# VH-VL binders against Probable ABC transporter phosphonate/phosphite binding protein PhnD2 (phnD2), part 51

Target 1, 264 residues: Probable ABC transporter phosphonate/phosphite binding protein PhnD2 (phnD2), of Prochlorococcus marinus (a3pdp9)
Amino acid sequence: SADPDKLIVALIPDENAATVIQDNQGLKDYLTEAFDKEIELVVTTDYSSMIEAARNDRLDLAYFGPLSYVLAKAVSDIEPFAARIKGGTKTYNSCIIGNTKKGVTSFDDIKGTTFALGDPASTSSRLFPELTLAENGLTKGKDFQGVFLGSHDAVALAVQNGNAQAGGMACPILKSLKKKGVIDPSKVTTIAQSSPIPQYPWTMRSTLSPELKEKIRFTFLDLDSDKVLKPFNADGFASITDSDYDGIRKAGKLLGLDLSKFVK
Short names: E, the ipSAE of ESMFold2; O, the ipSAE of OpenDDE; V2, 0.75 times the mean of E and O plus 0.25 times the DockQ between their complexes.

## First folded at step 21 (VH-VL; framework fv_acimtamig)

Design z3 (from x3 with heavy chain T103E; at its last look DockQ between E and O 0.62; V2 from the best seeds 0.00; counts 0 for: pae E 5.9 > 2)
Fold by ESMFold2, look of step 21:
Structure z3 (fold): chain C 264 residues (1-264), chain A 120 residues (1-120), chain B 106 residues (1-106)
Amino acid sequence: as target 1 above (264 residues)
Amino acid sequence: QVQLVQSGAEVKKPGESLKVSCKASGYTFTRYYMHWVRQAPGQGLEWMGEIYPSGGYTDYAQKFQGRVTMTRDTSTSTVYMELSSLRSEDTAVYYCARDHWYESGYFDYWGQGTLVTVSS
Amino acid sequence: SYVLTQPSSVSVAPGQTATISCGGHNIGSKRVHWYQQRPGQSPVLVIYYDSDRPSGIPERFSGSNSGNTATLTISGTQAMDEADYYCQVWKDYSYVFGGGTKLTVL
């Protein structure tokens, strides 16, 4: 339906599903009231499952990561409309992290180790970590062993407990995990921080009615509730366009990403 | 501080090959694509292709597929463009131009240009 | 493939505002970049991402992009602004230039 009574809202599984749902409960309540519609939050098992769901028109709104967005956009009739603003910017960074006990504090210390990665379609826990290591002379499979652990919190925990000596993940998620006490700051150090990455886009199906799409855009851009924004660690939302993610498309091509690999 | 310095002008005959160099300085060479763009006398700009110095990834405009080869030497921060089977219509100024690997799609710095004349 | 259309020339009096158009199908959904090329010189980036200025480009250069038209605007046009101007987009892993516009300041 172009104006359904219920909106299916998918959230990228970049952390534990219970955490992702909890952090979005305030937004769910806000959107329920603003749209006068039922809002169903969905967290898929992995990024490729979410991309496939978008491809099959099963989602009304979808909160992707940058790379998973560009992959989904290539096979789905979706459009991006808003991204989180923090500190005057709609960008964030990827962090290269190391285990403190193992003494992993530099790129040279990563040689010969196991490096934790998130989902294969992740921007800040796969794409940028691999490119950052390559820029510093470290090739996955040659200079270190990459292990895909599915989510950012899994990466952080593996580095903390020493099952991986280093890893790559979103800096804001690492900060949140440290504040929540999931990660002990004394056990995990930051080796490097990436260039700015465009923030996770909120997207909607292009087949929604023009009136509903405009209402969705306005509702996000006008959002000013601290009750809703604090769980997102956000100052608000700003408008975005598809071309804001062209850099992610270029970066993905450098790793030889095959679009069909992520769509079942 | 960013500089792109190209090799000097060349005169060629049809059927020969040209090879132009572009030496980069003042930035991290391996974090930027290098592109080649040409301009025939009195004409507009024409994109030829790109190379990413880290790993040597290349992508060429369809018009030049099979005739153009781009290479690099990371130890000297230099890229090379070779165009084979030259014709008179390949007479142009050839520019190298820099594009960031990430948030880009535009050319922020250009070399001085290399005039290549193809005449029999 | 994708075509960008520019007028061949634009003439303005010194001190007046010059506008240079770049036409393309749904160009408003793309990021448009602009280059200045003075006679015998290399192109110089003057606008990127529709409206952003690189460091060192005067504030009198501005850009906009909406619908099927992107526009480079030069306010307070000076004799040194006489040049060829090219618009450019990135589309489908390709770099597409407009045909160029000669700006004459008389």
Scores: ipSAE 0.153, ipTM 0.694, lowest interface PAE 5.9, mean pLDDT 90
Fold by OpenDDE, look of step 21:
Structure z3 (fold): chain C 264 residues (1-264), chain A 120 residues (1-120), chain B 106 residues (1-106)
Amino acid sequence: as target 1 above (264 residues)
Amino acid sequence: QVQLVQSGAEVKKPGESLKVSCKASGYTFTRYYMHWVRQAPGQGLEWMGEIYPSGGYTDYAQKFQGRVTMTRDTSTSTVYMELSSLRSEDTAVYYCARDHWYESGYFDYWGQGTLVTVSS
Amino acid sequence: SYVLTQPSSVSVAPGQTATISCGGHNIGSKRVHWYQQRPGQSPVLVIYYDSDRPSGIPERFSGSNSGNTATLTISGTQAMDEADYYCQVWKDYSYVFGGGTKLTVL
């Protein structure tokens, strides 16, 4: 249906599902009221599953990471429309972290280690960590070994407990985990930050009615509810276009990713 | 502050090769694509290709495939563009330009340009 | 290949508003950037992401983008604004420039 009574809203599994769902309850309530529709939040098992869901037109709204978005866009008809804004910026950074106890506090210390990554389709826990390391003379498979752990919080915990000596993850998520007491700041050292990354895009399926799509855009862009924005740690949502993620396409190419096909 | 300083003007003959350099400073060299854009006399800007200094990845415009080679020296923060089998129509000012590529790519800083004249 | 179309020339009297168009198929869905090139000088970025101004660029420069046309607007045009102006986009891993517009301040 172009105007369904129920909207499926998918969220990227960058953390455990329970956390993602909890963090988005305010949004769920807000959208329920705004649209007078049933809102179902969905968190898939991994990034690829979310991309496949989009491909099969099973999602009405979807909150992707930048890389997963461009991958999804390559195989599905979705429209980006909004991203978080904080402090006047629509970007965030990827962080390289190291186990403090093991003395991993610099790029040189990463040599010979196991480096924790999130999902293969993750922007800030795969793409940019690898790029950042490369920019500093480290190559995966040569200078360090990578391991995919599925999510950002898994990366953080693995590094904290020493199962991985270093890892890459979104800086905002790291900050959140520290604030929540999940990660002990004394056990995890931030080695570096990546270049700016465009924020996560909200997307909608193109087959929604024009009227509903406009309503969705307006609702997000006009959103000023603290109850919704606080969990997002955002001042609001700003308008975006597909071309805002051309840099991600470029970055993907650097890693040899074929963005016309999803490659794990 | 960001600066891109190019090598001096050159005069070449048809069939020869040119090599222009662009030295970058004032930013993290390895994090930004560097591009080459040329401009024939009285004509518009023409994109030639790009290089990512970290790893040396290159991508060239189709028009110049097989004839252009872009390289970099990270130790000196310098990018090079070599164009072979020169023709009279290759007479142009050649610019290096930094790509602000994190979102949509645009050129935020430009070199001063290098005039290359190809004549018999 | 993707093509950007600009008028070859635009003339304006001092103090008046100059408008330079950049046409492209569904260009409104892309981000358009603008460069100023004075005679004998390198290009200078004057607008990026359709309407954002780099630091140091006067407020009289503005940009918009919708449908099939992006527009660079120069209000209160001054003699120093006489230059060639180029629009640019990224498309399919290529960088595309418009043909350029010569702005003459009469």
Scores: ipSAE 0.851, ipTM 0.923, lowest interface PAE 0.6, mean pLDDT 95
ESMFold2 (binder alone), look of step 21: mean pLDDT 93; pTM 0.953

Design z4 (from y1 with heavy chain G55S; at its last read DockQ between E and O 0.96; V2 from the best seeds 0.00; counts 0 for: pae E 3.0 > 2)
Fold by ESMFold2, fold request of step 24:
Structure z4 (fold): chain C 264 residues (1-264), chain A 120 residues (1-120), chain B 106 residues (1-106)
Amino acid sequence: as target 1 above (264 residues)
Amino acid sequence: QVQLVQSGAEVKKPGESLKVSCKASGYTFTRYYMHWVRQAPGQGLEWMGEIYPSSGYTEYAQKFQGRVTMTRDTSTSTVYMELSSLRSEDTAVYYCARDHWYTSGYFDYWGQGTLVTVSS
Amino acid sequence: SYVLTQPSSVSVAPGQTATISCGGHNIGSKRVHWYQQRPGQSPVLVIYYDSDRPSGIPERFSGSNSGNTATLTISGTQAMDEADYYCQVWKDYSYVFGGGTKLTVL
């Protein structure tokens, strides 16, 4: 319906599902109070499953990554409305990382190695790592072998353990994993950072009533609760538009991404 | 400081080709699209196309397909635009411009412009 | 092909507020950027992302964007603001400029 009693809220599985659910409990409580509606959090097994759920009109709100949003927008009637702010900016970076013990500390050390990637539809663990390597003269399949591990924490662990010699992932997630002790900073070297990436968009299906859509926008933009903001590592939320992701579309075209690979 | 320095003015005859250079400094050359935008005398700005210096990937405006070629030399941080089969209507100032493209593309730095006059 | 429509000219008295429009279908869903071009000079970015001001651009320059119209506003207009002004968006892998507006300070 255009004003349902329950909102299905999907969260991109960019980390372990238990972590994603835990980090969003504060948001769930906040939205329950603000909307006086049941809030059901959903974490799909991969990015493509979340895109398909949006295409089939199964989601009311969805927290995509930038590339998965662009892919979902192409096949779904959705609109972006908010992104987090940290330090006055709505951007973040991807980090190129290497295994310290194997001496992978430069782009040249990546040649001939296995490079860990997250989900095929990931921005900061697929698209921007490949872009950053290309900027430094390295082509996937020619200069290194890419392997898809599904999530950012899986990339970090594979590089730490030496199962992949290098990898690419969101810098904020790497920082969080180091702070939590999941990643030992002495075992993982940061080789480089990508160019700026627009923050993960919050989206809603366009078929919600106009009144509900405005309430959703206002609720996020007015949010100042530490219970919500601290797990997101955010100072607040700001308004966004679809065109804020035009750079993601350009990067996808530049690298020759085939949109049909993300539909079943 | 970001700088875009273009080659000097040229006078050409119809049927010839022009080639304008744009040397970039003060930033990571391979991370930004470079564009060419022209302006005929008394007219507005007209987008011609872009190049991504890292890969050499190009996109051209439909009007210039088949006549324009953009190239780069990453060792000198220089882009080139060549326009062939010149006509008098190609008389314009040609600008290179850097694209801050990662969110919604806009031109944050412009070259000084290169006047190209095409006359018999 | 996406078209941006600007008035060909706008005249204001010194100290008054100048308003320059940029019309386009659903332009409120896009990010609009504005350039100033003084005679014989290269364009200069004055507003990006609808309303953000680059460092060094006076605070009297502001912008807005909603519905089918984006607007550049210059408060306290000065003789040095006399220039051509262009709006610009990205659309379908192309960069689209408006036709330009000549601002005259009388």
Scores: ipSAE 0.574, ipTM 0.842, lowest interface PAE 2.5, mean pLDDT 92
Fold by OpenDDE, fold request of step 24:
Structure z4 (fold): chain C 264 residues (1-264), chain A 120 residues (1-120), chain B 106 residues (1-106)
Amino acid sequence: as target 1 above (264 residues)
Amino acid sequence: QVQLVQSGAEVKKPGESLKVSCKASGYTFTRYYMHWVRQAPGQGLEWMGEIYPSSGYTEYAQKFQGRVTMTRDTSTSTVYMELSSLRSEDTAVYYCARDHWYTSGYFDYWGQGTLVTVSS
Amino acid sequence: SYVLTQPSSVSVAPGQTATISCGGHNIGSKRVHWYQQRPGQSPVLVIYYDSDRPSGIPERFSGSNSGNTATLTISGTQAMDEADYYCQVWKDYSYVFGGGTKLTVL
């Protein structure tokens, strides 16, 4: 249906599902009221599952990471329309972290270690950590061993606990985890930050009615509810285009990724 | 402040090669693509290619493939562009330009340009 | 090959508004950037991401992008604005420039 009574809103599992759902309850309620529709939030098991769901036109709205969006866009007809804005910027950074107790506090210390990554299709817990390491003379498989743990919080916890000696994750998530007391700042050292990364894109399937699509765009872009925005740590949502993620495509190419296929 | 300083003007003959340098300063050299753009007399801007300094990855415009080589020296924050088998049509001002590429790529800083004249 | 089309020349009297177009297939889905090049000088970024101004660029410069046309607008045009203007986009790992527009201030 081009105008369904229920909208499926998919969210990437960049943190544990419970946290993701909780953080998006405000948005759920807001959209329910705004659209007068049932809103079903879905957190997929992994990034690839979300991409596959998009490919099969099973998602009405989808909140991707930058890389996963690019991958999804290559195999599905989704339309980006909004991203978070904070402090006047629509970008965030990836962080490389190390276990403080184990003395992993520099790039040199990462040599010979197990490096925790999130999802293969993750921007800030795979793509940019690897790029940042490469920029500093470290290559996965050669200088360190990579392990995918599925989510950013898993990466943080693994590094904190020493299961991995270093890892890559989104800086905003790290900050949040520290504030929540999940991560002890004294146990995790931030080694580096990546270049700016475009914010997560909200997308909609192209087969929605033009009227509904416009309503969706307007609703997100006009949204000023603190109840919705606080969990997002955002001042609002700003308009985006597919071209805002051209840098992700470039970064992918630097990493040697085939963006027409699922990444491993 | 960001600065891109290019090598001086050159005069070449057909069949020769040119090599222009671009020294960058005022920013993290390894985090930005450097591009080369040329402009023939009285003509528009023409993109030649890009290089990512940290890895040396290059991408060239199809028109120049096989004839252009871009390199970098990270120790001196310098990018080089070599164009071989020069023709009269290669007479142009050659610019290096930094790419603000993280989202949508645009050139936020430009070198002063290097005039290369190819004549018999 | 993606092509950007600009008018070869635009003329404007001092104080008037100059409009320079940049045409491209579905260019509205892209981000368009604009450069100013005065005679004998290097290009200077004047608009990026369709409508954003770099620091130091006067407010009289503005940009828009929709459909198949991006537009650079210079309000209250001054003599110093006389220059060539180029639009630019990214496409398929290439950078594409328009043919350039010579703006003459009469």
Scores: ipSAE 0.922, ipTM 0.959, lowest interface PAE 0.5, mean pLDDT 96
ESMFold2, look of step 21: ipSAE 0.378; ipTM 0.757
ESMFold2 (binder alone), look of step 21: mean pLDDT 93; pTM 0.953
OpenDDE, look of step 21: ipSAE 0.887; ipTM 0.939
ESMFold2, fold request of step 24: ipSAE 0.562, 0.526; ipTM 0.837, 0.821
ESMFold2 (binder alone), fold request of step 24: mean pLDDT 93, 93, 93; pTM 0.951, 0.952, 0.950
OpenDDE, fold request of step 24: ipSAE 0.921, 0.915; ipTM 0.959, 0.957
ESMFold2, last read: ipSAE 0.491, 0.066, 0.049; ipTM 0.814, 0.642, 0.635
ESMFold2 (binder alone), last read: mean pLDDT 93, 93, 93; pTM 0.951, 0.951, 0.951
OpenDDE, last read: ipSAE 0.920, 0.922, 0.921; ipTM 0.959, 0.959, 0.959

Design z5 (from x3 with light chain R53K Y93W; at its last look DockQ between E and O 0.73; V2 from the best seeds 0.00; counts 0 for: pae E 5.4 > 2)
Fold by ESMFold2, look of step 21:
Structure z5 (fold): chain C 264 residues (1-264), chain A 120 residues (1-120), chain B 106 residues (1-106)
Amino acid sequence: as target 1 above (264 residues)
Amino acid sequence: QVQLVQSGAEVKKPGESLKVSCKASGYTFTRYYMHWVRQAPGQGLEWMGEIYPSGGYTDYAQKFQGRVTMTRDTSTSTVYMELSSLRSEDTAVYYCARDHWYTSGYFDYWGQGTLVTVSS
Amino acid sequence: SYVLTQPSSVSVAPGQTATISCGGHNIGSKRVHWYQQRPGQSPVLVIYYDSDKPSGIPERFSGSNSGNTATLTISGTQAMDEADYYCQVWKDWSYVFGGGTKLTVL
């Protein structure tokens, strides 16, 4: 069983890679001290590349989104162990947004438009936007055109500048982009929020030694450092299990998604 | 106030079909799975299948594949379960039960049950 | 194919603690739910997600799940707790129930 001197820690590319790495420097420092190991943060080019890396045992720790986790779990020997808590909950929401100037302020206004989506394996910028639209009578390819833009910040910018009339993305990321001034709140209207989504899971390679796995789990669950939590936008971490993501598996089936498309 | 109200008891003969209804109220019908679970006399609970009222997606337990059909009428918020080619061992109380799609799946509300007796 | 194993019966004196086990291979990786069924009545959810309680369920009900065993615990048992108890998981696209445990309060 493995106890390497260096841990490769992958972070899902749900925003610009440099920002993702910078926001996790506090976590890197914390883990370096706690494990007395070198920590290398990695951000792949897209979600499928991260899933492939996990499949090939190239990652020791991986921070997936819910859907990308489900896809990776199906083909990799990984186990989830922690998710962040924010506002007393282990859930978040996807937001449906519209361009304000083009008058996209309701579900009816989305008909006949281009709808921005993130990565094809994204929970809150693909799966839940499509589910939320379907719950409101709008079917991709029938009532609107979906375009994949790769990341949540790309979705927000496309809606702001009018390259897409509407889009779907994580509500917490939209809030952060507005606070940073990347998104002008007057140019982007929030139309709706999805049902609750289980938080992004932290995972580890199952072939790590039992002692190291136990240490990793307790290190995250005991974490209370503001230097780590504040950039990560978390109040702390809580234990999770694989079955916490069964709803994501069911949601994919409801929309007819072929989950095998993300496995090479 | 969530309520699941089922159709009344039935007596059937072997080879016939049964059709039980479950009328839902007090919540958004299309946002929850509806399940059917049966219980033979003196026996435990047995899951039969599920339907998601939005779009009518169904998934049936392997034991009942080919014999069970679940449908819904969104205008009346009603789910139906039909079981064909009845045998005496299909004598049971049939329950409808509600489950939310994004969780690991538990049944938070149950109908009152419908006794179906299959006898010659 | 996934099997949840429960004892067929458990007897306890009033005021004592009852424990009802639910055995399953690697059940600790699943979220376990528990239902109470009083004679002639529909099942009622008493524990979900291993240890969470719906509103209105008495404090004396608790649950745990680790390894290959989930447990429903009823402290200070009362006569009205006499019922059948079922554990349940979602596994392999199916809803799986344990065989049920008859709790008798003598």
Scores: ipSAE 0.275, ipTM 0.723, lowest interface PAE 5.4, mean pLDDT 90
Fold by OpenDDE, look of step 21:
Structure z5 (fold): chain C 264 residues (1-264), chain A 120 residues (1-120), chain B 106 residues (1-106)
Amino acid sequence: as target 1 above (264 residues)
Amino acid sequence: QVQLVQSGAEVKKPGESLKVSCKASGYTFTRYYMHWVRQAPGQGLEWMGEIYPSGGYTDYAQKFQGRVTMTRDTSTSTVYMELSSLRSEDTAVYYCARDHWYTSGYFDYWGQGTLVTVSS
Amino acid sequence: SYVLTQPSSVSVAPGQTATISCGGHNIGSKRVHWYQQRPGQSPVLVIYYDSDKPSGIPERFSGSNSGNTATLTISGTQAMDEADYYCQVWKDWSYVFGGGTKLTVL
């Protein structure tokens, strides 16, 4: 349906599902009221599953990571329309972290270690950590071994507990985990930050009615509710376009990504 | 502050090769694509290609494929552009430009340009 | 290949508003960037992401982009604004420039 009574709103599984769902309850309520529709939040098991869901036109709204969006856009007709804005910026950074106790506090210390990554389709826990390491003369498989753990919080915990000596994850998520007491700042050292990354894009399926799509855009861009924005750690949502993620495509090219590997 | 300083003007003959350098400073050299853009006298800007200093990845405009080579030296933060089999129509000012690539891709800083004249 | 079309020249009297267009198929869905090039100088970024201004660029410069046309607008044009202006986008793994517009301040 171009105007369904229920909207399926998918969220990227960058943290455990419970956390993601909880963080988006305010948005759920807000959208329910704004659209006078049932809102169903969905968190897939992994990034590829979300991409596949988009491909099969099973999602009405979807909150992707930048790389997963690019991958999804390549195989589906989704339309990006909004991203978080904080402090006047629409970007965030990836962080490389190390286990403090094991003395992993520099790029040189990462040599010979196991490096924790999130999802293969993750922007800030795969793509940019690898790029950042490369920018500093380290290559996966040569200088360190990578391991995919599925999510950012899994990366953080693995590094904290020493199961991995270093790892890559979104800086905002790291900050959140520290604030929540999940990660002990004394046990995890931030080694570096990546270049800026465009913020997560909100997307909608192209087959929604033009009227509904406009309503969706307006609702997000005009959103000024603390109940919604606080969990998002955002000042609001700003308009975006597909071109805002051309840099992600370029980064993907550098990494040598094959889109076929992300399709189930 | 970001600075891109290019090598000096050159005079070449048809069939020869040119090699222009661009030294970057004031930012993390390995994080930004460097591009080469040329401008023939009285003409517009023409994109030639790009290089990512980390790893040395290159991509060239189709027009220059097989004739252009871009390289970098990370130890000196310098990018090089070599163009072979020069023709009179290669007479131009050659610019290096930094790419603000991680978003939408625009050139936020430019070198001063290098004039290369190709004449018999 | 993707093509950006600019008028070859635009003339404006001092203090008046100059408008430079950049045409391209569905260019409104892209991000357009603008460069100023004064005679004998290197290009300078004056607008990025359709309408954002780099630090140091005068407020009289503005940009918009919709449909098939991006526009650079210079209000209260001054003599120093006389230059060539180029629009630019990224498309199909290439960087594409418009043909350039010579702005003359009469």
Scores: ipSAE 0.883, ipTM 0.935, lowest interface PAE 0.6, mean pLDDT 96
ESMFold2 (binder alone), look of step 21: mean pLDDT 93; pTM 0.951

